# Ledger of designs, part 7: miniprotein binders against q9fmw8

Target 1, 279 residues: q9fmw8
Amino acid sequence: AEGLSPVAGGIVALGKFDALHIGHRELAIQAARIGTPYLLSFVGLAEVLGWKPRAPIVAKCDRKRVLSSWASYCGNIAPVEFEIEFASVRHLNPQQFVEKLSRELRVCGVVAGENYRFGYRASGDASELVRLCKDFGISAYIINSVMDKNQVSVNTEEEDSKSKERGQVSSTRVRHALAAGDVRYVTELLGRPHRVISRTRTQDLTSKRGRISLQTSSLLNLPPGNGVYKACSLIVGDKHPISCKVIVDTSNLYIETEEERFHNSDESQEFQLLGIEFG

## First folded at step 24 (miniprotein)

Design z6
Fold by OpenDDE base, fold request of step 25:
Structure z6 (fold): chain B 279 residues (1-279), chain A 81 residues (1-81)
Amino acid sequence: as target 1 above (279 residues)
Amino acid sequence: RPSLRELVERYKELAEELRKLAKETGDEKLKRAAELISEAIQLLLQAYEIDGTDWEILDLVMQAEELLDEAMRLIEKAVKE
């Protein structure tokens, strides 16, 4: 029996869900208004391109937490992410991709942004998505882009007319704001504080005098730019957040906590996950 | 595999060498090859920074590859003449 796809009967949001920003949340909200919300994510682009993988904005292990936090916006249902290997769909024309959604994945509908482009050579647009979904008997909903309200006029003088940047919230804007160390602006774009996850050996968690040092190589996602961040929270496992100051340099993060004793590190675990929220 | 940055730097160096050689020889094929490489670099940089779908990113890379292939064909012609 060819098993039903995990998204069968659901509404899939279509997009590039790197940052899980407020625009991505709006796609999920719209999906949840119509049916059971899913995010359809493509993976393996770096491998397809032969590029070195980039650090994600959201740590892979933290994505489920972020999606769970959207339940309150989505009719008390947390959106579920479904991943597809991009290599398997890279050659599909727009029609073949919608056919896959309808016949293989058995979705009831799709939600996408007004600027959504899909299929081989990005030949499909949002209007073509609506048309094709109708032809295949699935619902399509196109939403307006969520506009960035905090547009600092970065006078990028270069009039290169093909930049799709219309002032919408984007993962690119999140990356730039992170690189600039503007964690407040990042929080506005994400609709939540940015959380950096570190995988650290328990032995390296020795807080000497309330100071923890983490290697940048231990980070599972993109940190903010080099600087001093005074309003941070440290999360050790499932514990309550601890107020801290974070100093970011090229090689390390230095965490200064008011509490001297990180007592209950489960010494039984060789590795622990640390979360740092930047507020 | 080279990083995109390493690849872009290699192509910048190649484009500069070709521009120099084109100036020394007067070969318009080498000049055009250097232009195509420069255009390809811009597409690769755009593919790196764009907030686009995976298909949009791949399309930009494919366009860059097409320009690089044409540049290489021009270089090969210039060496045979």
Scores: ipSAE 0.752, ipTM 0.885, lowest interface PAE 0.5, mean pLDDT 89
Fold by OpenDDE base, fold request of step 25:
Structure z6 (fold): chain B 279 residues (1-279), chain A 81 residues (1-81)
Amino acid sequence: as target 1 above (279 residues)
Amino acid sequence: RPSLRELVERYKELAEELRKLAKETGDEKLKRAAELISEAIQLLLQAYEIDGTDWEILDLVMQAEELLDEAMRLIEKAVKE
């Protein structure tokens, strides 16, 4: 018996859910208004392209926490993310992709942004998505792009007509804001503080005088650019957040806390996950 | 595997070498090959920067590969003449 897909009977939000920014949240909200909300994510693009994988904006292990925080916006239902290998769908034309959604995944509907492009050579647009969904008997909802309120008019003098950038919230904008060290702007784009996750050996968690040093190589996601961040919180396991200052350089993060003694509660674990929120 | 950045830098070096050689020889095929490589670099950079879907990113990379293949065919013709 081919088991029911995890998204069967649900409403899937279509997009590239790297940052899980406020625009992605609006897709989930719209999905939740119609039915059970899911995010459909493609994975393995870097492998398909033969590129070195990029650091994700959101740590993979932290995505569920972010989605759970959206439950209050989604009728008390946390949207569930369903991942599919992009290699398995890269060759599908728009019709074949919608057929997969309807017949294989058995979704009841889809939600996408107005600029959504899909299928082989990106030949499908939002209008084609609506048409094809109708033909396959599934609902389609297109939402307007969530506009960035803090549009610094980047004088991109190149009004090059090819820029799909109409000032919408995007994962690209989040990456640029992170690289610039503008953690406040990142918080606005994400609708939450950016959280960096480190996987560190418990033995390497030497708190000397309230200072922790983390190697950049231990990070599971993208840190902000090099700089000094005074309004941060350190999260160790399920403990209450500790106020800290973070210094980011190319090789290390230096965390300065007011508390002298990090009691590592679970000395039994070889590895610990540390969260750093940038406020 | 090379990073996209490393790949782009190699293609920039190749395009510059071809431009120089085209100027020295007067070979329009080498000049055109250098132009195509430069266009391919721009597409690869765009593919790296856009907030597009995986299909949009892949499409840009495929367009860049098509230009690179054409450039390589021109280089091969110029070397055989």
Scores: ipSAE 0.746, ipTM 0.884, lowest interface PAE 0.5, mean pLDDT 89
Fold by OpenDDE base, fold request of step 25:
Formats: structure tokens, sequence, C-alpha cells
Structure z6 (fold): chain B 279 residues (1-279), chain A 81 residues (1-81)
């Protein structure tokens, strides 16, 4: 008996869940209104394209924490992420993809954004998704894009720019705001403070005078742009957050804690995860 | 593997060399090849920047590859003449 897929009987949100921003949260909320919410994520695009992978906005190890924080919005159910290798679905036409959702994955429904494009050569749109889901006996719900509230009304004259940007919250906007060092705007787009995760050797965590230095190469996700961030929190393992100042340069992050004695309690581990929240 | 940035810079250099050679020779095929490469660069940049699905990104890359293949066919014709 081929085992039931992890998303069987569930409602899958369809999207590119890089930032896990408030628009992605809205997809999960709508999925949770209909049934058990799942996120369907595709992985391995960079490998398919032969490109160097981009640093993720959210660290892979931190995704579960972010999704768990959405439980309060999703009827006290944390959405579960299910990953599919994009290489396995890249050639599927729209019909074959919906057939995979119905027959192989056995989902009960899908949620997607109004601008959702899918299948080989992006030939399927949201209307085709609804049609095909109906044909396969799957519920489909299309939601409006979550608009960015901080959009100053860009004057009407740049209408001719081929940019599909309609002012929605996007992972691209999060990347730009991070690069600009606008961590407040990032917090609004994400609906939470941005958290950078570092994998650091326990031996390197010996704070001299409340100062920790992390190499940028130790980071598991995108830091904000170079600058000085005064309102940050340091998270070591499952400990309470410690107020800190963070200086970001091209090669290093410098963390200055208010507490003089950061005693790392878990000397038994060779490597530890450090979280830095930017507020 | 080259970064997208490194790939785009190599294609920009190639397009500029072809434009120069087209001016020197008067060959309209080389001129058209340089135009196609420039269009392909724009598609690759768009593929990198858009908040699209993986299929949308891949489609843009495939369109860029089709333009590059056509550019290469024009270059090959211009060299054989």
Amino acid sequence: as target 1 above (279 residues)
Amino acid sequence: RPSLRELVERYKELAEELRKLAKETGDEKLKRAAELISEAIQLLLQAYEIDGTDWEILDLVMQAEELLDEAMRLIEKAVKE
C-alpha cells in the first residue's frame, strides 16, 4: 500500500514561501478556514537552473518556529510545510500538476493567490487552477494579494514598467528592505521581527566584555545591510532573549550585550545556534 | 558554477563585442544577435528579481535561452559567410 502523502486530506497553500511574510500567512489562514493547513513548497530551483543558491530570508531551521507562531491565526493549528523537489514537477502541464495534487498527494483543496502561475512554461493561471481543481473534485480558493500598507502611492506615470509589482507584500520587497537596513519595514512585511541564525562554534562564543563577533559566513540566512542596529535581541538556544546592539559589516556581525557575563551553559556541544532578532 | 551576475556580465561583454564587430563589418546578423543577447539578459535579470513561482522563473530563463540560441545561430551564419 503506497503510504498516504503527508498532506493527504489537507488544504495546501500554493506559493513561493521564502520570506514567510504576511501574504504567505494569509494563504495559511485561508487554508485553515477550509481544513487542515499545509504549505506546499518547491525546492531545488537553483540546482535546476545551475545557479548558485541565494541565501534564504528565513533560515531553514527557523521555518518551523515561524509556522508555529501562525497557529493563533490558523484556529490554533500550526501549518505544516511539505517540500517537493521542483525537478520532479517542472515538466508537468497544469492538468498533470492538479492530477498529482488529487491522485498522488490526495489533498482535499488548494489555496493560491490571484496572480498564481503554475505548470510547464507557467501556462496555468488562478482561473485554470480553479477549473482543473473542480474537474478533479478538489476545492480551490483564490485570495486577493495582501497589499503593502507602506506603499506611498507611486505616481501613475510608471504604469509602463513591465514590473508585475502591484504593490503587494513580496519576498522581493523584504529582500530590498533588508538590503537597505530598514528592519522596521521588514518587521511590517513579515508580521514579526526578522531573525538571523548563526551556526557558531561554542569556543567562539566566549564573550570578551559582553561582545560577540560572528562571521557572515556562519549565517544561515540573510542579514540586514551594513549598519548599526540598536534595538536587537540575542537568543542562545532556548534561553530568554538578551537585549543587544548589532553592528553589521561585510565580513562580520558584532553583538554588544548589556549583560557583561554571557555564560554559555551548554559547553558540551561543539556547535550552537545563535538567533539575532532585529527590531 | 557561475553566479547569475557573472553570467550576465559575460553576456554583456559578448553583446558589446558583437555590436562593435557589426559596426565594423556592416553585418546585420551580428547586430541582431547582439540585440537578442541584450533581450535575453533582461529576461535573466527579471527571473532573478521577480517574486514569481518556480515555473515563472524557469519560463523566463527558458525564453532567455531561446533568444541566446537564436543569437548563436545568427553568429554562426555570419562567420560562415
Scores: ipSAE 0.747, ipTM 0.882, lowest interface PAE 0.5, mean pLDDT 89
Fold by ESMFold2, look of step 24:
Structure z6 (fold): chain B 279 residues (1-279), chain A 81 residues (1-81)
Amino acid sequence: as target 1 above (279 residues)
Amino acid sequence: RPSLRELVERYKELAEELRKLAKETGDEKLKRAAELISEAIQLLLQAYEIDGTDWEILDLVMQAEELLDEAMRLIEKAVKE
């Protein structure tokens, strides 16, 4: 009799979906094999901690494009992201959280990784999730971690075993690879080229001496570390990508292209969104 | 609202000052307070680096806050003596 949540009857993937990397994609794929796929994301952690927010790996305005790109893996229906304020759930114990999934959100099933932790003081694990979901009539599916293709050094049997366990795709690996400027490795972890979004003043889109200068403060998500990136693409609106070189330093991002002007006078406003793909 | 880096740097400076005062006075409460602050710093850095849920990150921060609260109580007690 009461209104249904946007995810009612769906299969929600549980996790921290900051990078939308190939491990996150696998959760969505498995959810789609069972039913209508959703990602259940939490927002507002920095507010709860009282900290300045960290730059996101994926710009908020770019998340839908990334999820749409997963449609071919998900039966031609892209997973939908549903956001919950973390402040509203931070205090729930594991049972209370699963009760919320069942009775308030009315989800049909959940998909989570084998290392998933949830509930107050992170007191619930994947085994507890399965047990509680069974008690509340929700299907639960635990998904094996997606392994990173990168090989690690082998010195001893002990180190070899530890290195294999460290081979999992993770958002921490993505951040470290970005900081190191290893954009090829970032592409492997994400399953796509990393795209940085800039909110750029329209007047700044005209290159001088073949160079556009942007401040890093105009970026909406995490750029790669300081360095020179020769195989990049600049995306202006819905136009075909423009080949470019990008120089990243602490305060600025310089784009060098053959094109001298980037005019979109029909749709121009004071600001435009630029996409910069690394790799 | 501080960044994590700013917060950690402030706590490192406090811990260093407490270690200096503990050595000068022989006060074991100040020595323990510095140890607790150093442990809290490690938990905060771990919270920043882990690949975990928001609950996991919050739990590490809560553990750090508990250590910092105890350190402050020890400092207060040392001052009153």
Scores: ipSAE 0.779, ipTM 0.895, lowest interface PAE 0.5, mean pLDDT 87
Fold by ESMFold2, fold request of step 25:
Structure z6 (fold): chain B 279 residues (1-279), chain A 81 residues (1-81)
Amino acid sequence: as target 1 above (279 residues)
Amino acid sequence: RPSLRELVERYKELAEELRKLAKETGDEKLKRAAELISEAIQLLLQAYEIDGTDWEILDLVMQAEELLDEAMRLIEKAVKE
């Protein structure tokens, strides 16, 4: 009966959730241990910067599928993503942002990584977050960074901070691994195979000699670098995945299947979303 | 809206032109403007590559814009002289 925010009473994970990688999943897991888990995402950064948006790591239409897959890690509660226009918060100092979390959004707690920075000119850090949350009556939990190879646990001291970053899971590492075509490493960083989504004409889904040709311009998210990928899966609608090989070049993707394929797409629609999983 | 690659290439071209003109004229303000533009390019590239929050990315871009504004003021002053 009251106009509460969608995240009222919840535990929000704070960060930049562009890749939805295993480090992001850990934040959601920790939020779920405390209460109802949400991801608080900012949108519209490219508009604020005046730049052309770059291809997202995860297609917008695919984000809910990824988050739903986290339910088993989160006590059978898939985290819900709540989006805020960055333009509406970019000017807030750290105290004003925590005030928004407490008084406007009515959250009960937050989860953030140890390197989290927020507020105007990035002036707030994790320690400031904890202090301000205490002042505004919400719980704050700081989570250690996730390492992809357990680089921290072997009692080995790294002499160089740059070497430590090499082992940390990050969206930048996902982008670099994709560009290098290292889809096995991408799978490790994401905790799932990378899925590329294409908006394709239904007529073009008819295979000729087991080969489908797509334009790179039809992709809704970031593909791996140019190359040949032999262990891929093709997802057409809600059918079971079809084993395939994918050739990526600058202008096109070619999908080759070596098994007999039974076409069962919805022929009444002019366009379909086609999923390609690498690895 | 331009891509970051397009912006960086435009600023690289400007910095190169300013370096050439500074060498030809001996104008220290044009040399300083080219240096500021080159520094701004590095901040923009850093903003594109960092694994950080939107606030961190915006702050780096704001720093780059401050350097570009200063470079433009130096160019304007050099032309007036």
Scores: ipSAE 0.783, ipTM 0.899, lowest interface PAE 0.5, mean pLDDT 87

Design z6
Fold by ESMFold2, fold request of step 25:
Structure z6 (fold): chain B 279 residues (1-279), chain A 81 residues (1-81)
Amino acid sequence: as target 1 above (279 residues)
Amino acid sequence: RPSLRELVERYKELAEELRKLAKETGDEKLKRAAELISEAIQLLLQAYEIDGTDWEILDLVMQAEELLDEAMRLIEKAVKE
């Protein structure tokens, strides 16, 4: 009883939950059908690799809002995200990882995608996961991939080892769609409008003539590519969204409102969080 | 901590310099080192773009590091004779 993990007795979804796209949502949906749903996320990969982290698709501070929005899809139960440092598991072979799930974390079930790989050198696959979970008394459920209705595949020069690509929704597709500025397609992949979070200086919110100017370096997550986006929403506190136009260039992001309705004369803080929704 | 883009650019420059030096000297070790570095770059780019687990990404990077280690050993031998 004492020392129980936060996910004890739960059903954990396994995967890389960077985009929280509709494929990730499907894993949560299936976990919620079985029991208390969790997402088991790894953090700290960039530290293990020795790389500078890249901009996340979903801002860290925005992840709970996204997961809460899944309650209506998950039988009115929002999944909870549990994070493990990747450094603590990177050397475990498949059996050792499943042993950790069973003995240390005390999960009672897992859900994973059909292409899931895990363990040292990615040596475990979905079939191995099912077998090992059975050995350790954990229920395991392999979930079919969610297909992208806008799948496009072009093979000018053939490449070996890409046979698993069947047009599944993926975080790679989300990143490419964002870079192309195709925010309608991003909305379809994510199952929600893409929200960019900026840590904005309060002085920038007092901009004249309804124009807010931000540097792209102030963004907490990945913006769409350079372009003009006419159907956007400016969000403060998730209440009373303000229609706006957003102009994205290499160094700057400009927000233009049609009205001078927003008010920000109560400046008690040096910085504020600003949400920008594309689409 | 460098970005992947910075690492790839540095490795591309090294491979180009090694190819030039191999052509000038006829040293086969330098030619093979450049080939290994180019292969490692492709693995690093795959790791950056793959839609896979952290274990899959790390495995690609480990494969690239093995090739880079071998390339460095060949360069070291070429310098010593």
Scores: ipSAE 0.778, ipTM 0.895, lowest interface PAE 0.5, mean pLDDT 87

